# Miniprotein binders against a7ua95r516to809: the designs that were tried, part 39

Target 1, 294 residues: a7ua95r516to809
Amino acid sequence: ASLSLLSISDLVPDLQFIFFWMSNAIEILYFIQQKSPAYMQTIELMDDKAGSKESLLSATISANEEAMTILEEVIMYTFQQCVYYITKTLYVVLPGLLDCNPFGTEPSSEQCRRAAGVCVCAVCVMPEAVRRVVSVFQTTSDLLQQYQVHSEIQSQMFAYLFFFTNVSLFNQLIDKGPARGWFQRSRVLQIQASVKILLDWAKGAGHNHLAQKFFAKFCSTVTILASPPQQLSQMSWKALCAEHPSLKPVQLHRILTQYQLMAELGPLPIWQPSSEDEAYIYRTVDLLESFENH

## First folded at step 15 (miniprotein)

Design jg7
Fold by ESMFold2, look of step 15:
Structure jg7 (fold): chain B 294 residues (1-294), chain A 86 residues (1-86)
Amino acid sequence: as target 1 above (294 residues)
Amino acid sequence: SDEAERIAIDARRMIEEAQRLAEQGDHEEAIRLLLESVEIAARSGDPYLLVKVAIYAIILALQTGDEDVIRRAEEVLRRAKELMYS
């Protein structure tokens, strides 16, 4: 029943439960890692009058290995459960990022006039579609801090969430973009601005390096699509591959095909793949990304 | 010491029985035994028995779905951690 809930706020109790037990498992794992050498040393220094020291040491090593193995599996399980709930919510809200217009919003001007009566102000707030995505990330960050989850696990969580976001946005753009008009120049510029807001959140939250790494494919796609035609048409295929190494040849080829169509640059292909890439520009199996590759 | 070995044997038997009961679906009896075993495991002189109690409390809480068992698992974990860090 709780799996049918799509709002991050509706999932907070489930996430609180999982984070509580995950953080405790991490704490215990850290405890035994820090204390195990000293305890093993006390056994090695024991008086071996009964001849049982070697047996005790062997059993203790085995107990340590068993405890660490079980705790690592518990942490992996709880981590996967957290990302399961969070990514269900992300999957629902991410497509709206591709449809929103961050430039044409006057979101609080009407509220200021109604509420103040004598104060006319316009406060730009992020578009609702972007706000929904940021809310998922911010709620996740707040919960991880609340339960004092180890910083390395927090980084792994956001690495996965950014990876998921990248795959979801890229696949939606490639798959639905032609039908939805998302390759139109004005739309691409709107998408670029919306993504900038999201990247600014990631930077402010201390995750800039992770966002740069794991958003690379989608950001490269948007950067290419947003480029002025005079500048992009002067770049060779090899230069584009070098500038955008996250894009596979089939992906780059598809993006450039859509760019040329929407920029009305004529039917003759402007960008000629290198000889080594020509074998790969039609590998449709490589066009969309898998959510399982993280 | 012979008393510490006896206490450790007792704690191990209780923890293994709790694990067996949990595998059989008797989560209420499993957590009752874990709660009873906490102090005995601490007295054993073997820190891994207390760690094992905490681990199985966590596992039981994650798999049970019974809110009373979860509440008791929190108590077991709280007490086990107090004894581990003492």
Scores: ipSAE 0.772, ipTM 0.936, lowest interface PAE 0.5, mean pLDDT 85
Fold by OpenDDE base, look of step 16:
Structure jg7 (fold): chain B 294 residues (1-294), chain A 86 residues (1-86)
Amino acid sequence: as target 1 above (294 residues)
Amino acid sequence: SDEAERIAIDARRMIEEAQRLAEQGDHEEAIRLLLESVEIAARSGDPYLLVKVAIYAIILALQTGDEDVIRRAEEVLRRAKELMYS
């Protein structure tokens, strides 16, 4: 009950707290990295009073290493906490993306319209379900910028969030898709359009490469399912494997099997796995993606 | 100087005691000692003591549920940063 009402806006204060401390830890780490060489040089230039210099230098090196290690741990901890809160919010909003009809006249949420007239920004014209997902990413981006978090950490965070999103959407589509009718061509086209809006946002936000990399599996699945039967039935198993290298053989086989059922296609010999892949198509443990593999 | 070394020893001892108190759950006394140690650490001329104070302020803020301790940790951090960049 309580998780279903959790919005990213409700988590902003907690995220701001964590981002503040994370940003400061990164700043202190950077300070050490920049000042340590100069400070060590000053010690090296001191008059050597009976081996005190070497002892002081050794103590300084140890203090530097300790401080760096602790700061890295703090940064990692705060990073993980941010990801934890953000992914909880994503978990709530991502299912709505699969049920979204971007072609429907869903009334664009009155909220953005009320304040400034008809905002024609890309976010305001998004379907509500897509906008909720984009809002999580946008809020994350805004917070990272607000606290001037280093670009590498920003990239790592978006890489993980896109990974999580891809795994979540892929697993839901594979597991629940047949029962929910998400494998129907009309529904697939809706999903494809919704994902395209998300990818377009990621491109606009400067994360195009990361989005393409980490959404590859979900995009490949949707692309196959969106393909006309006449076109897909002409593609061999080997051709499909080559075109969609992000899919494991078991995943591709599952997608094609469900496609056959949905399209009322008889068995297609051309989609028969190669002898090399035949052992892999039965590895049901590899069917769903793991969240731990990142 | 012998005085700077004595100051550094005192600052280090205060920081270590603050850490011990924090580990015992006495966050209020820990943050008080950290706040006192900032000025002493600055007088030592050792930048790593200021860094250590800042680190423990960050850790304490992340571990505590007390808003007053968090506010004081922000003050410690702010003051440490001011002295680090002076």
Scores: ipSAE 0.784, ipTM 0.940, lowest interface PAE 0.5, mean pLDDT 91

Design jg8
Fold by ESMFold2, look of step 16:
Structure jg8 (fold): chain B 294 residues (1-294), chain A 86 residues (1-86)
Amino acid sequence: as target 1 above (294 residues)
Amino acid sequence: SDEAERMAIDARRMIEEAQRLAEQGNHEEAIRLLLESVEIAARSGDPYLLVKVAIYAIILALQTGDEDVIRRAEEVLRRAKELMYS
């Protein structure tokens, strides 16, 4: 497990190795789960009541529990190792998603400018930064299918990858957004379009429900920031909390503060936190999300 | 019945020795014993001995850095699975 191999394509051989052994461990686990009741029933139907039958059954139950325990540990270890390699590559490629322009890549924009003197490319395209993230997800999906990994494990894998993606993007937006200009309206719309591409991939891959669940915090943030001032200024704190339950009070407060700065709005009475929430908007320990969600 | 019981005793002894060899770092001898034990475990009529052989082949493949041991662990696993589904 060398950490010097960060590209997903460079890690495919290592992932193939781990997926091969993990998928076999999963197969054996399900084999004994399916066959154990029938085997124990065969022992119970034996024509022998001289304690030998009961001793054999007891030993069989013990052997089953031992096998289950070891296989579960092997599967957990290999799953964690796969996730570790994959999230290392995600960590490297995700930041670029916040800086890219899905409405016109630099090569497309320059080519359009040279040909027409003004950019006429109005179509949303997949910029290289988004392609790199999609490539990680697609390669993972292809490997899971290639090794016939059980669908429950595939779902758990993507649940964690989407969780990781959401935490990474949200934390970077909140932490670096002011300095990087990511709260400007044109940038927010570009980020929204880029995330849409990821959501479309997840839907096409059969993971729409997981993406909707685990991207909720980041998507809520972008939705608020993309809202026109006329519309957002009409929504109370309570209404915003109800519409965006994934956001903690400190997070919503920070997002609205950045929105006020971007839109050059003064304090709005309608955005005053409820008396219950006012104690929570100063909890800076809760501002960023943990990669170890409890 | 008595032959199956002898096979179970023999298979269990070989698997335990393979575990001991693996703990000592002797991966080549461990996988050799696991491969040898596959047929004996199958003839014992105890499916959990055959499952145990497969499990330890997987563990050994994940622990070793030796490509030859990994290749032989794949063979042990393939043969064990064939016999499991018989």
Scores: ipSAE 0.766, ipTM 0.936, lowest interface PAE 0.6, mean pLDDT 85
Fold by OpenDDE base, look of step 16:
Structure jg8 (fold): chain B 294 residues (1-294), chain A 86 residues (1-86)
Amino acid sequence: as target 1 above (294 residues)
Amino acid sequence: SDEAERMAIDARRMIEEAQRLAEQGNHEEAIRLLLESVEIAARSGDPYLLVKVAIYAIILALQTGDEDVIRRAEEVLRRAKELMYS
C-alpha cells in the first residue's frame, strides 16, 4: 500500500541529504588528491633532523591512503543509498510504462498546464506513465547538477539506473507479457513509442550512448515483437541472433515462440535454433535478467 | 614547532575519542569533540587532520538520526573546509 504512493518528490529530501554528504566527500577526496603531492614535497624539503623526515613522510603517506580509502567507502555508500531510493521509485512507476497508450488522448496532467499555460515542452506532452518515469530521471539529473557531482559519478549512476530499468522492463515483458497481452502488435507498438520517448529524453539529457547500451536488450525485444509477421518470418535464427546480439539464445527463442503463438503462426523451420545454440535455449535460468550482474 | 606538534597530538587524540564515542552511539559527545578539534587541527598545520575531522563529521551525519547532531556535523564540515582552503 505505502510503496504505491511513493513518488520521487517524496524522496527528494532524503536524496538531497545523501547527495549533500556524497558531494562533500567527493570534494574532500579531490582536495587530498591535489594537495598531497605538494605537502609531501614540503616535507621532503625540510631539514632532516635525525631521520624525522622519513618517519613524517611515511606517516603522511599512511594518513593519505587511509583518508582516501575511507572517503571512497563513504562515496560508495552514499552512491548505493541514492541508487536504492531512486530504484524503489522506478520500481513503482515502470509497470505503468508497459500499460501506457501514448497514442491515446490521455488528458495531459493539469499540473504543468496550470502554472504556465500550455507548456509544449517535451515533458508536458508526454503520456502520464512516461512522464512519471522521466520525472525520476530528471529529478536525479537535477540533484546531481545541484550538488555539482563529478561527471563520472553521474555517468555511473545513470548507467545503473538505465540498467535497472532495462532489466525491470525486460523481465516484466518476458514474464507477464503473454498474460497481459503486451505481445499483441498494437500493444507492442505502444510500448515501442513509450520507450522511444524515454530514449529521446535520455538523448536530450546527454546520456544517449548509455541509454542505447543499457536499453539494448529491451529495445531488441520490442523491435522483434513490433516486426510484421511477413518480415520476421523471412529472418533466420542466425540472422536474428546477429541483428540482436544483446539477446541470449534462450531469450530469443522465448520471444519467437511467444510471437508464433500470438501471430498464430505454425512452426517456422527458419527460426529453429542452430545445433550450437540448441543446448542454450533450454537454460531457463538465463531467461530473465539478474539485477546482480552489474 | 613544538606547539604545532602538541596541537597535532591533541587533535589526533580528540578525533580518535570522537570516533570511539560515535561507535558507542554517543553521537552528541562525538560531534562536540569534532567541533573542538577543528581549530586545533588547523593550528597543527597538518592538512590531513582537518581532512580526518571532515571525514568523521560526514560519517557521523550519515550514521545519526539526530537532527541537532547533523546540523553540528554540517558546521564542523563547513569550518573544516574553510580552514582547508585558507
Scores: ipSAE 0.787, ipTM 0.942, lowest interface PAE 0.5, mean pLDDT 91

Design yi4
Fold by ESMFold2, fold request of step 18:
Structure yi4 (fold): chain B 294 residues (1-294), chain A 85 residues (1-85)
Amino acid sequence: as target 1 above (294 residues)
Amino acid sequence: DTSEELRKRILKLIIEALRLFAEALRLARSGNPEEAEELLKRAAELMTEAADIARELGDPYLIDFAELLLETVERMIEKLERRLS
């Protein structure tokens, strides 16, 4: 892939073309849905001198069914094409969230935490890595609005984009985290702050419910890793499973193993899986998420 | 042809034009934009005929359907030609 394929702005001409086809198909589909019922009532009121009214009604129903099938397939194809291009750019920019320092040269979040009773998030600048991800989402939102795509299709597209983001960040953290130092406590707090900025964008854009639903696994992971050792050590395995139902036993086990190592809490396992979960904590086939679980 | 037979003919022309519209998309996306344009021009011819028959009948639904699809196809031809040049 060339460098020009790494930016969402380089893909806008192709996305505009695809959204144009989609929006035209939607317009025709909407016409049929809104106008055809009244037309069929008009056919029922026609003078039936030739005895052909029933044949016309049957042909109209059949034509409407075929037309809607053709248009729905066009909409699905164009949707999949848009998602393909958009997720290629997300795949490139998402790992930067894990390396990002949202506090500039300050490794703590003291300025934001000290103002906890009053919102001062405007003093936390949007880091370049977060801005790159937001740019993909914002450009997508702008194109969907420009072409007047129905809100149901817009929601389905962002549901998939948030799902893709969640899987990509979780898999990168689990797979590369030990070698990249991403499980160090100062880094986890930086990641948590960066994710918070992204979630705030999603809320302001009207997608809060989708982000909460589809980002749960990565957010649960970061919440556990950011917990103080005194508090986390006092929580049972069962309590952690109940608070973080999005995490599979093998995933929770791996996260807690890395937490214990980085917090230097000794070699003796602190968290004992339930007897039911012990069968599953070493199932490495379940460790990473599939992009096909949507 | 009876009035109802002409209406059924218009519906068949509309479905054929929609099939050409969908096939043109796949051709444009698979590197065959000249063939895509040819299919869209054929769809425009079908919708011009459909609109003319619908106007003779005075059927406002079929007029609106044929004209919407004709206008849509012509916008898509223009967009495709600009992309090619």
Scores: ipSAE 0.784, ipTM 0.954, lowest interface PAE 0.5, mean pLDDT 85
Fold by OpenDDE base, look of step 17:
Structure yi4 (fold): chain B 294 residues (1-294), chain A 85 residues (1-85)
Amino acid sequence: as target 1 above (294 residues)
Amino acid sequence: DTSEELRKRILKLIIEALRLFAEALRLARSGNPEEAEELLKRAAELMTEAADIARELGDPYLIDFAELLLETVERMIEKLERRLS
């Protein structure tokens, strides 16, 4: 199936299956973790008939360890499968976020079937491109909640998804932004507004801290690009580095260079990298973010 | 069999059922749902036996464990059957 046709809705049946396996494995693992210590104590208190107690205890320990190992493998496998499918869907919808004009009068999405009539919920009033991204996250949240997946696993999943989203959006913006006009102030403001909608959703979903953490790089980039030339031209390289610590020197340098070209500011001595950073601004290998570092 | 030997047997059955459970997932995800269902059915049989032995022994932990696994496997079978229909 062409990646272009894959919606999160199409994956829901498969995701439900995987989440069901995950939740069941977690339940069993939790049972062992909670109940096995008391059971082992019970064995320790049994009358020792000719070493039978020690043998049973050893067998119980070994069985519990093996059981937990099997279950942990299942949980890890199912987690990876979920992430794989969800990120595949995100990969398809994320580019639309950068081209989105959230200030346009897009009709309310008919997709909110929850209310008879025009739904004015926060999701229904979202631009279509933003709504598609939010739909992936919301579906993920709904599935995690439906299957009562442990909060730690939920947090890990959203951490990864936000990481993936940030890397994808950042890399696209840096790589394709100049050619697509995404560095133009008007376009940047659109992107900023779209991202704000996504962050507001994440806040409402209880993932504010994770969203702030993992979107920091993309948000910093957008913030710089959204800054008026009069303001940004007064900020030194050191000040920008300090304000945007999530950006590598090579990334900041690229952003500022492209900003300068777009705004026709000419060379700004105040943006000259420090002697310490000068060697790093030429490390083009570090320009784009890697998906492997998480 | 001594009560201890029976408990060890139950533990072995539980481990085997968990192995089958894990393998069933792999099979289901690799496009072999029918084979996955067969493994789950076998796991259910093992857990039924384990639960019966555990009840006879009156061991609450092993009863709860075997019954939890049995119920889990049965739910998985039902879920898989619904996907195949």
Scores: ipSAE 0.841, ipTM 0.964, lowest interface PAE 0.5, mean pLDDT 92
Fold by OpenDDE base, fold request of step 18:
Formats: C-alpha cells, sequence, structure tokens
Structure yi4 (fold): chain B 294 residues (1-294), chain A 85 residues (1-85)
C-alpha cells in the first residue's frame, strides 16, 4: 500500500486489537503484583508437612516470576507494535506540517465526527495539515484512555511519539529547509504558528512537560529562524548557546549559517563559535538527530 | 494428590495458559487469527480446569487468578471472532 494513503483511521482497528491485548496483559500483571505477596505469606503460615510448604513456596515464586516475565514480554511487544504503526502514520503526515499555511482560510474539509454540523472545537478550526498530525496524537490518547492503560505507559508512549516527531521535523527542516524555502521568514512564521497549535494541543491534553522537553530542538530552531535579523544579529554565539542549550554547536552553526544566507547578512563576527566549540561545529555526523537516541 | 501438589498443578496450568496467550498474539499478528483462536480456546480449557481444582481446594488466590485468566482469554476470543466476522 502506498505510504501516502495510510491514515491513522485505517490503523484504528488494528491498534484497538493491540491495545486490547496490552490492557489485558497489564491487568493480569497488576493482579500478580498486588495479590501474590499476600499469597506467599499465606503459604508461609501453612503447616509444614514433610517439606511440602517449602516446595509449594518455591513453585509459587517460580511461577509468579515466569508469569510476570511472559506478561512483560507481551506488554513490551504490544507497545512496540503500537509505536511502530503510529510512527509510520506520523511519518506520512509530518511533512505536511512544514508546508502548512495556518493563516490561510482553507476550511478543514473533514467534519468533526464528534459533532453534528459545523464543529468549532480547537481541532476543527486547525489547518488540515496540523489537524492530521494532531489526529494521530488524539487517536493515540483516545485509545490509551479507552483501554485504561497505566499512566506510566501513556507517558512513555507520548514521550517516544514526541521524540520521533521532533527528530523527524528537525531533520527535515535542517536537511530540506534551505532547498524548500522553509528558512524564509514568512515560511518560518507559518511553521512557528503550526507548531504552536500542536504544542497548545499537547498542553490541553496534559502533556505539556513532555512536549516542551522533547520538542526543544525543533522549537529552538524555529525560534531562531523566526527571530528578526535586527534582534538575532545582536546575539552572540555564547548567548545563543545559553538560550538554546538543546542545540549542539554544529546544529546552531548550521542554522545561523543558513539564516545569514537567507537574510543576506554579511559575515557576523558575533556569531563566531567560541574556541571551545570550534572543533564541534565541523562534526557533521552530529548535525542530524538520530532515531536511536531516545 | 496432596493439596500442595494440586496447587502446583494449578500454577503449571496458569503458566501454560499464559504461554498460549502470548503465542496467540504472535499468531494473530502474523496473519494466522484462526490458529490464534485455537490457542486461546485451549488456554480457556486449561483455565476452566484450573478454576475447578482451585474451587475444590478453596484457595481464593488461585480461584481469582484462574478466573481472571479465563475471563481474559474469553474476551480475547470474542474480540478475535468479531474481527474475523
Amino acid sequence: as target 1 above (294 residues)
Amino acid sequence: DTSEELRKRILKLIIEALRLFAEALRLARSGNPEEAEELLKRAAELMTEAADIARELGDPYLIDFAELLLETVERMIEKLERRLS
């Protein structure tokens, strides 16, 4: 199937099946964790008939450990499957976020399934490209809630999805941005507005801390690029490093170099890397983010 | 069989049912939902036996555990059947 045709809605039935399996495994694991200690104490209080108590206790410990191991493997497997399919959908819709004009009057063609008629909810008023990204996260949130998945697993899921989104958007912006004109001020302001809508959604969904943490690199990049030339040209390398600690020296240097070219600024001595950072700005291997470093 | 040996038997049945539960997931995800359903049905049989033995023993933990697994497996069968229909 063409990756371009894959929507989160097409994956919902399969995701529901996986989340149902995950939820059931969590329920059983929770039962063992909550009830097995008291049961072992009950065995310890039994009358010892020819070492039968010790043998039963040993068998119970072994069975509980094996049961928990099996269930943890099921939970991990289902988690990985969910992440795989959700990130595959994100991969398809994320490029649209960079090309999105949120200031355009294009009505969202898709009516909110939650309301009969014209819905004026925060999601329905979003630009279509932003709405598609938010829909992936909202669907994930709805599924996690539907199956009452433990809050820790929910946090891990969103942490990974935000990480993936940040890496994908950052790498696309750094790699393709100059060629696609995404470094132009007007386009940057569009990207900034689109990202703000996504962050506002994450805040409303209770994931503000995770979103701020995991989107830091992409947000820093967009913030620098959105800065007026008059303001940014007054900021030293050290000041920019301090204000944007999520950016590696090579990344900051690349952003500033491309900004300089786009804004037709001459060489700015104030943006010269420190002697300490000078060796790091040439580490092109560190320019793009890795999907393995989560 | 001593009551302790019966408890150990119940624990073995529970572990086997969990193995079947885990393998059923793999089969369902590999495109073999019918085989997955067969494993879940076998797991339900094991948990029915386990629950019966546990009730005869009057062991609340093993009753609750076997019944929870039985109910879980039955829900999974129903979910799988609805997906195949």
Scores: ipSAE 0.843, ipTM 0.964, lowest interface PAE 0.5, mean pLDDT 92
Fold by ESMFold2, fold request of step 18:
Structure yi4 (fold): chain B 294 residues (1-294), chain A 85 residues (1-85)
Amino acid sequence: as target 1 above (294 residues)
Amino acid sequence: DTSEELRKRILKLIIEALRLFAEALRLARSGNPEEAEELLKRAAELMTEAADIARELGDPYLIDFAELLLETVERMIEKLERRLS
């Protein structure tokens, strides 16, 4: 209960402990993977005085398999523990990204920049809601680097964090958007700008390919909603599906329905689903994303 | 033959130390850090014995393996003791 209310900074000591166990297990696993094949070859080349090398080779293979199993389970357990704590904090801060105004810098911000002499312009222009999300990602990145976690594990962790972020934002937009006014064009443009700040962070941190892959559904959604009516009304259902393959038919249909309400457009023949998609636009079980999907 | 049996003993000591390492993690995460420390100290004893045997044999792979695990366990004991105090 108290963990769901804490910032990522409050969890750093526990995360440091868990990352330390993980990094140690990874180092031992790497030692076995890198050194054991050559060792087994030296055993195979030994003089076989009493049949000892075949027995030792078999024992070495068995020990390596068991050691790697134990270490892989430690790595998976520690990975899951880290993800649990990090996503709990991320879940708390993500909704604010849909409500913030990245263009809402006060008129006095230019005066603050000139008066300070050592102006911290990046801090002054980043919305607090975006800063909170970036802080979770940056703290995670800093801990992974501090404990020298191998790059493949770092990539897997950020792949999951970006996947989690995409699912959380998409589901809240679809589910709460009508009541919160999030489908209004000015709000969609604000959301799009906030997400761009987050994507820019991911690129600067070396995770651009992961972010492009795992934010695709949410980004497609806001791109459609941000499109001018003259432009979007010229795009057929098939063209929209081709341009936005991450969206399921029920999801695209819901987004277009909300767009029609916002733009005060009636049903458009060009947006009629294809015959193969028509059965799927009513599958409400597919409307919201599961946190278990890839 | 005697050398083979000693190498097999080193491998068994390493596996038992890894089992203690994994169990110590679970104990530390479930609110039993004193028991976790006891298991890590036992693992350090096993790896001290394994390293001594490996050095007598002159087997560089087994020396490196035992010393890596011993150093790892000793750092983890220190880390856990700092959290307990």
Scores: ipSAE 0.780, ipTM 0.956, lowest interface PAE 0.5, mean pLDDT 85
Fold by ESMFold2, look of step 17:
Structure yi4 (fold): chain B 294 residues (1-294), chain A 85 residues (1-85)
Amino acid sequence: as target 1 above (294 residues)
Amino acid sequence: DTSEELRKRILKLIIEALRLFAEALRLARSGNPEEAEELLKRAAELMTEAADIARELGDPYLIDFAELLLETVERMIEKLERRLS
């Protein structure tokens, strides 16, 4: 099984090929977008013998529309291929974030330990599980810059990668968390610290707004679970919904149920869902997120 | 009249070359890199013709378009040949 051994380093040659194709298609598309309007004005000033100007204008418009359609399809195809390979790598490395302890771990490589006396590499200092995820994001960023991919496409790429990361972490926490002990308070604090390292990377890379938007569901989950009982028990269902609008009623209800179990709390009257939400807290079809949403 | 027909000819050559460019990508990604290279070489022939006609007309936009696409296709052929060598 070739997918079971994916690392980002193994995918770089294929990704370089795909980004090269994408970059060239973007350059042609940009040329058309920037130069075609002025060319159309040039045609309008040409001699209109026998209606040939109108025929040329029509042919030029039609050709530009078809060319842009073909190029947009190439860009989308190459984008999809890049995302496919990168997310396959992410899918393998992301579960480690839920099991790792960022507070008590040492540098994850011998190279970082050997170099500690003369310099410290931020990537080499962080726990191995976090480093593997950061390495995927950093390698992607480096490739996008190497091929001079337009910043709009880079933002779309990272928006999807952050979305994928959020869905993967949230679904695993909800689905496997009870059996794996991930709802224990000490474990939640470790998870929160690991995610903060990812958020710090995104901020340093210029993607803070994307990370804030697309990590919201997972971050909200961890924030609730990490809250002290004295603070959380004083927040009503309505207040929690207002503080965490990214969570669906069934998701919030599940998170509070797990919190009650770990804090050894009974049902709290102020956590009773609103009448409108009561219909939705048992819709298990809405519990897990789809990887197809943006 | 003749110059406008030549401009329409250039536009048709450009569109055919772009279709070959897009299909060559799909072939290369499907494990058919030799067929992909054949399509790119045909696209290069079309853009060489388009560039020659555009230069004779002195149409700066069509010259730039044809030359950009020709250079692009030539870079892709070179990249693909490195994989095949």
Scores: ipSAE 0.779, ipTM 0.955, lowest interface PAE 0.5, mean pLDDT 85

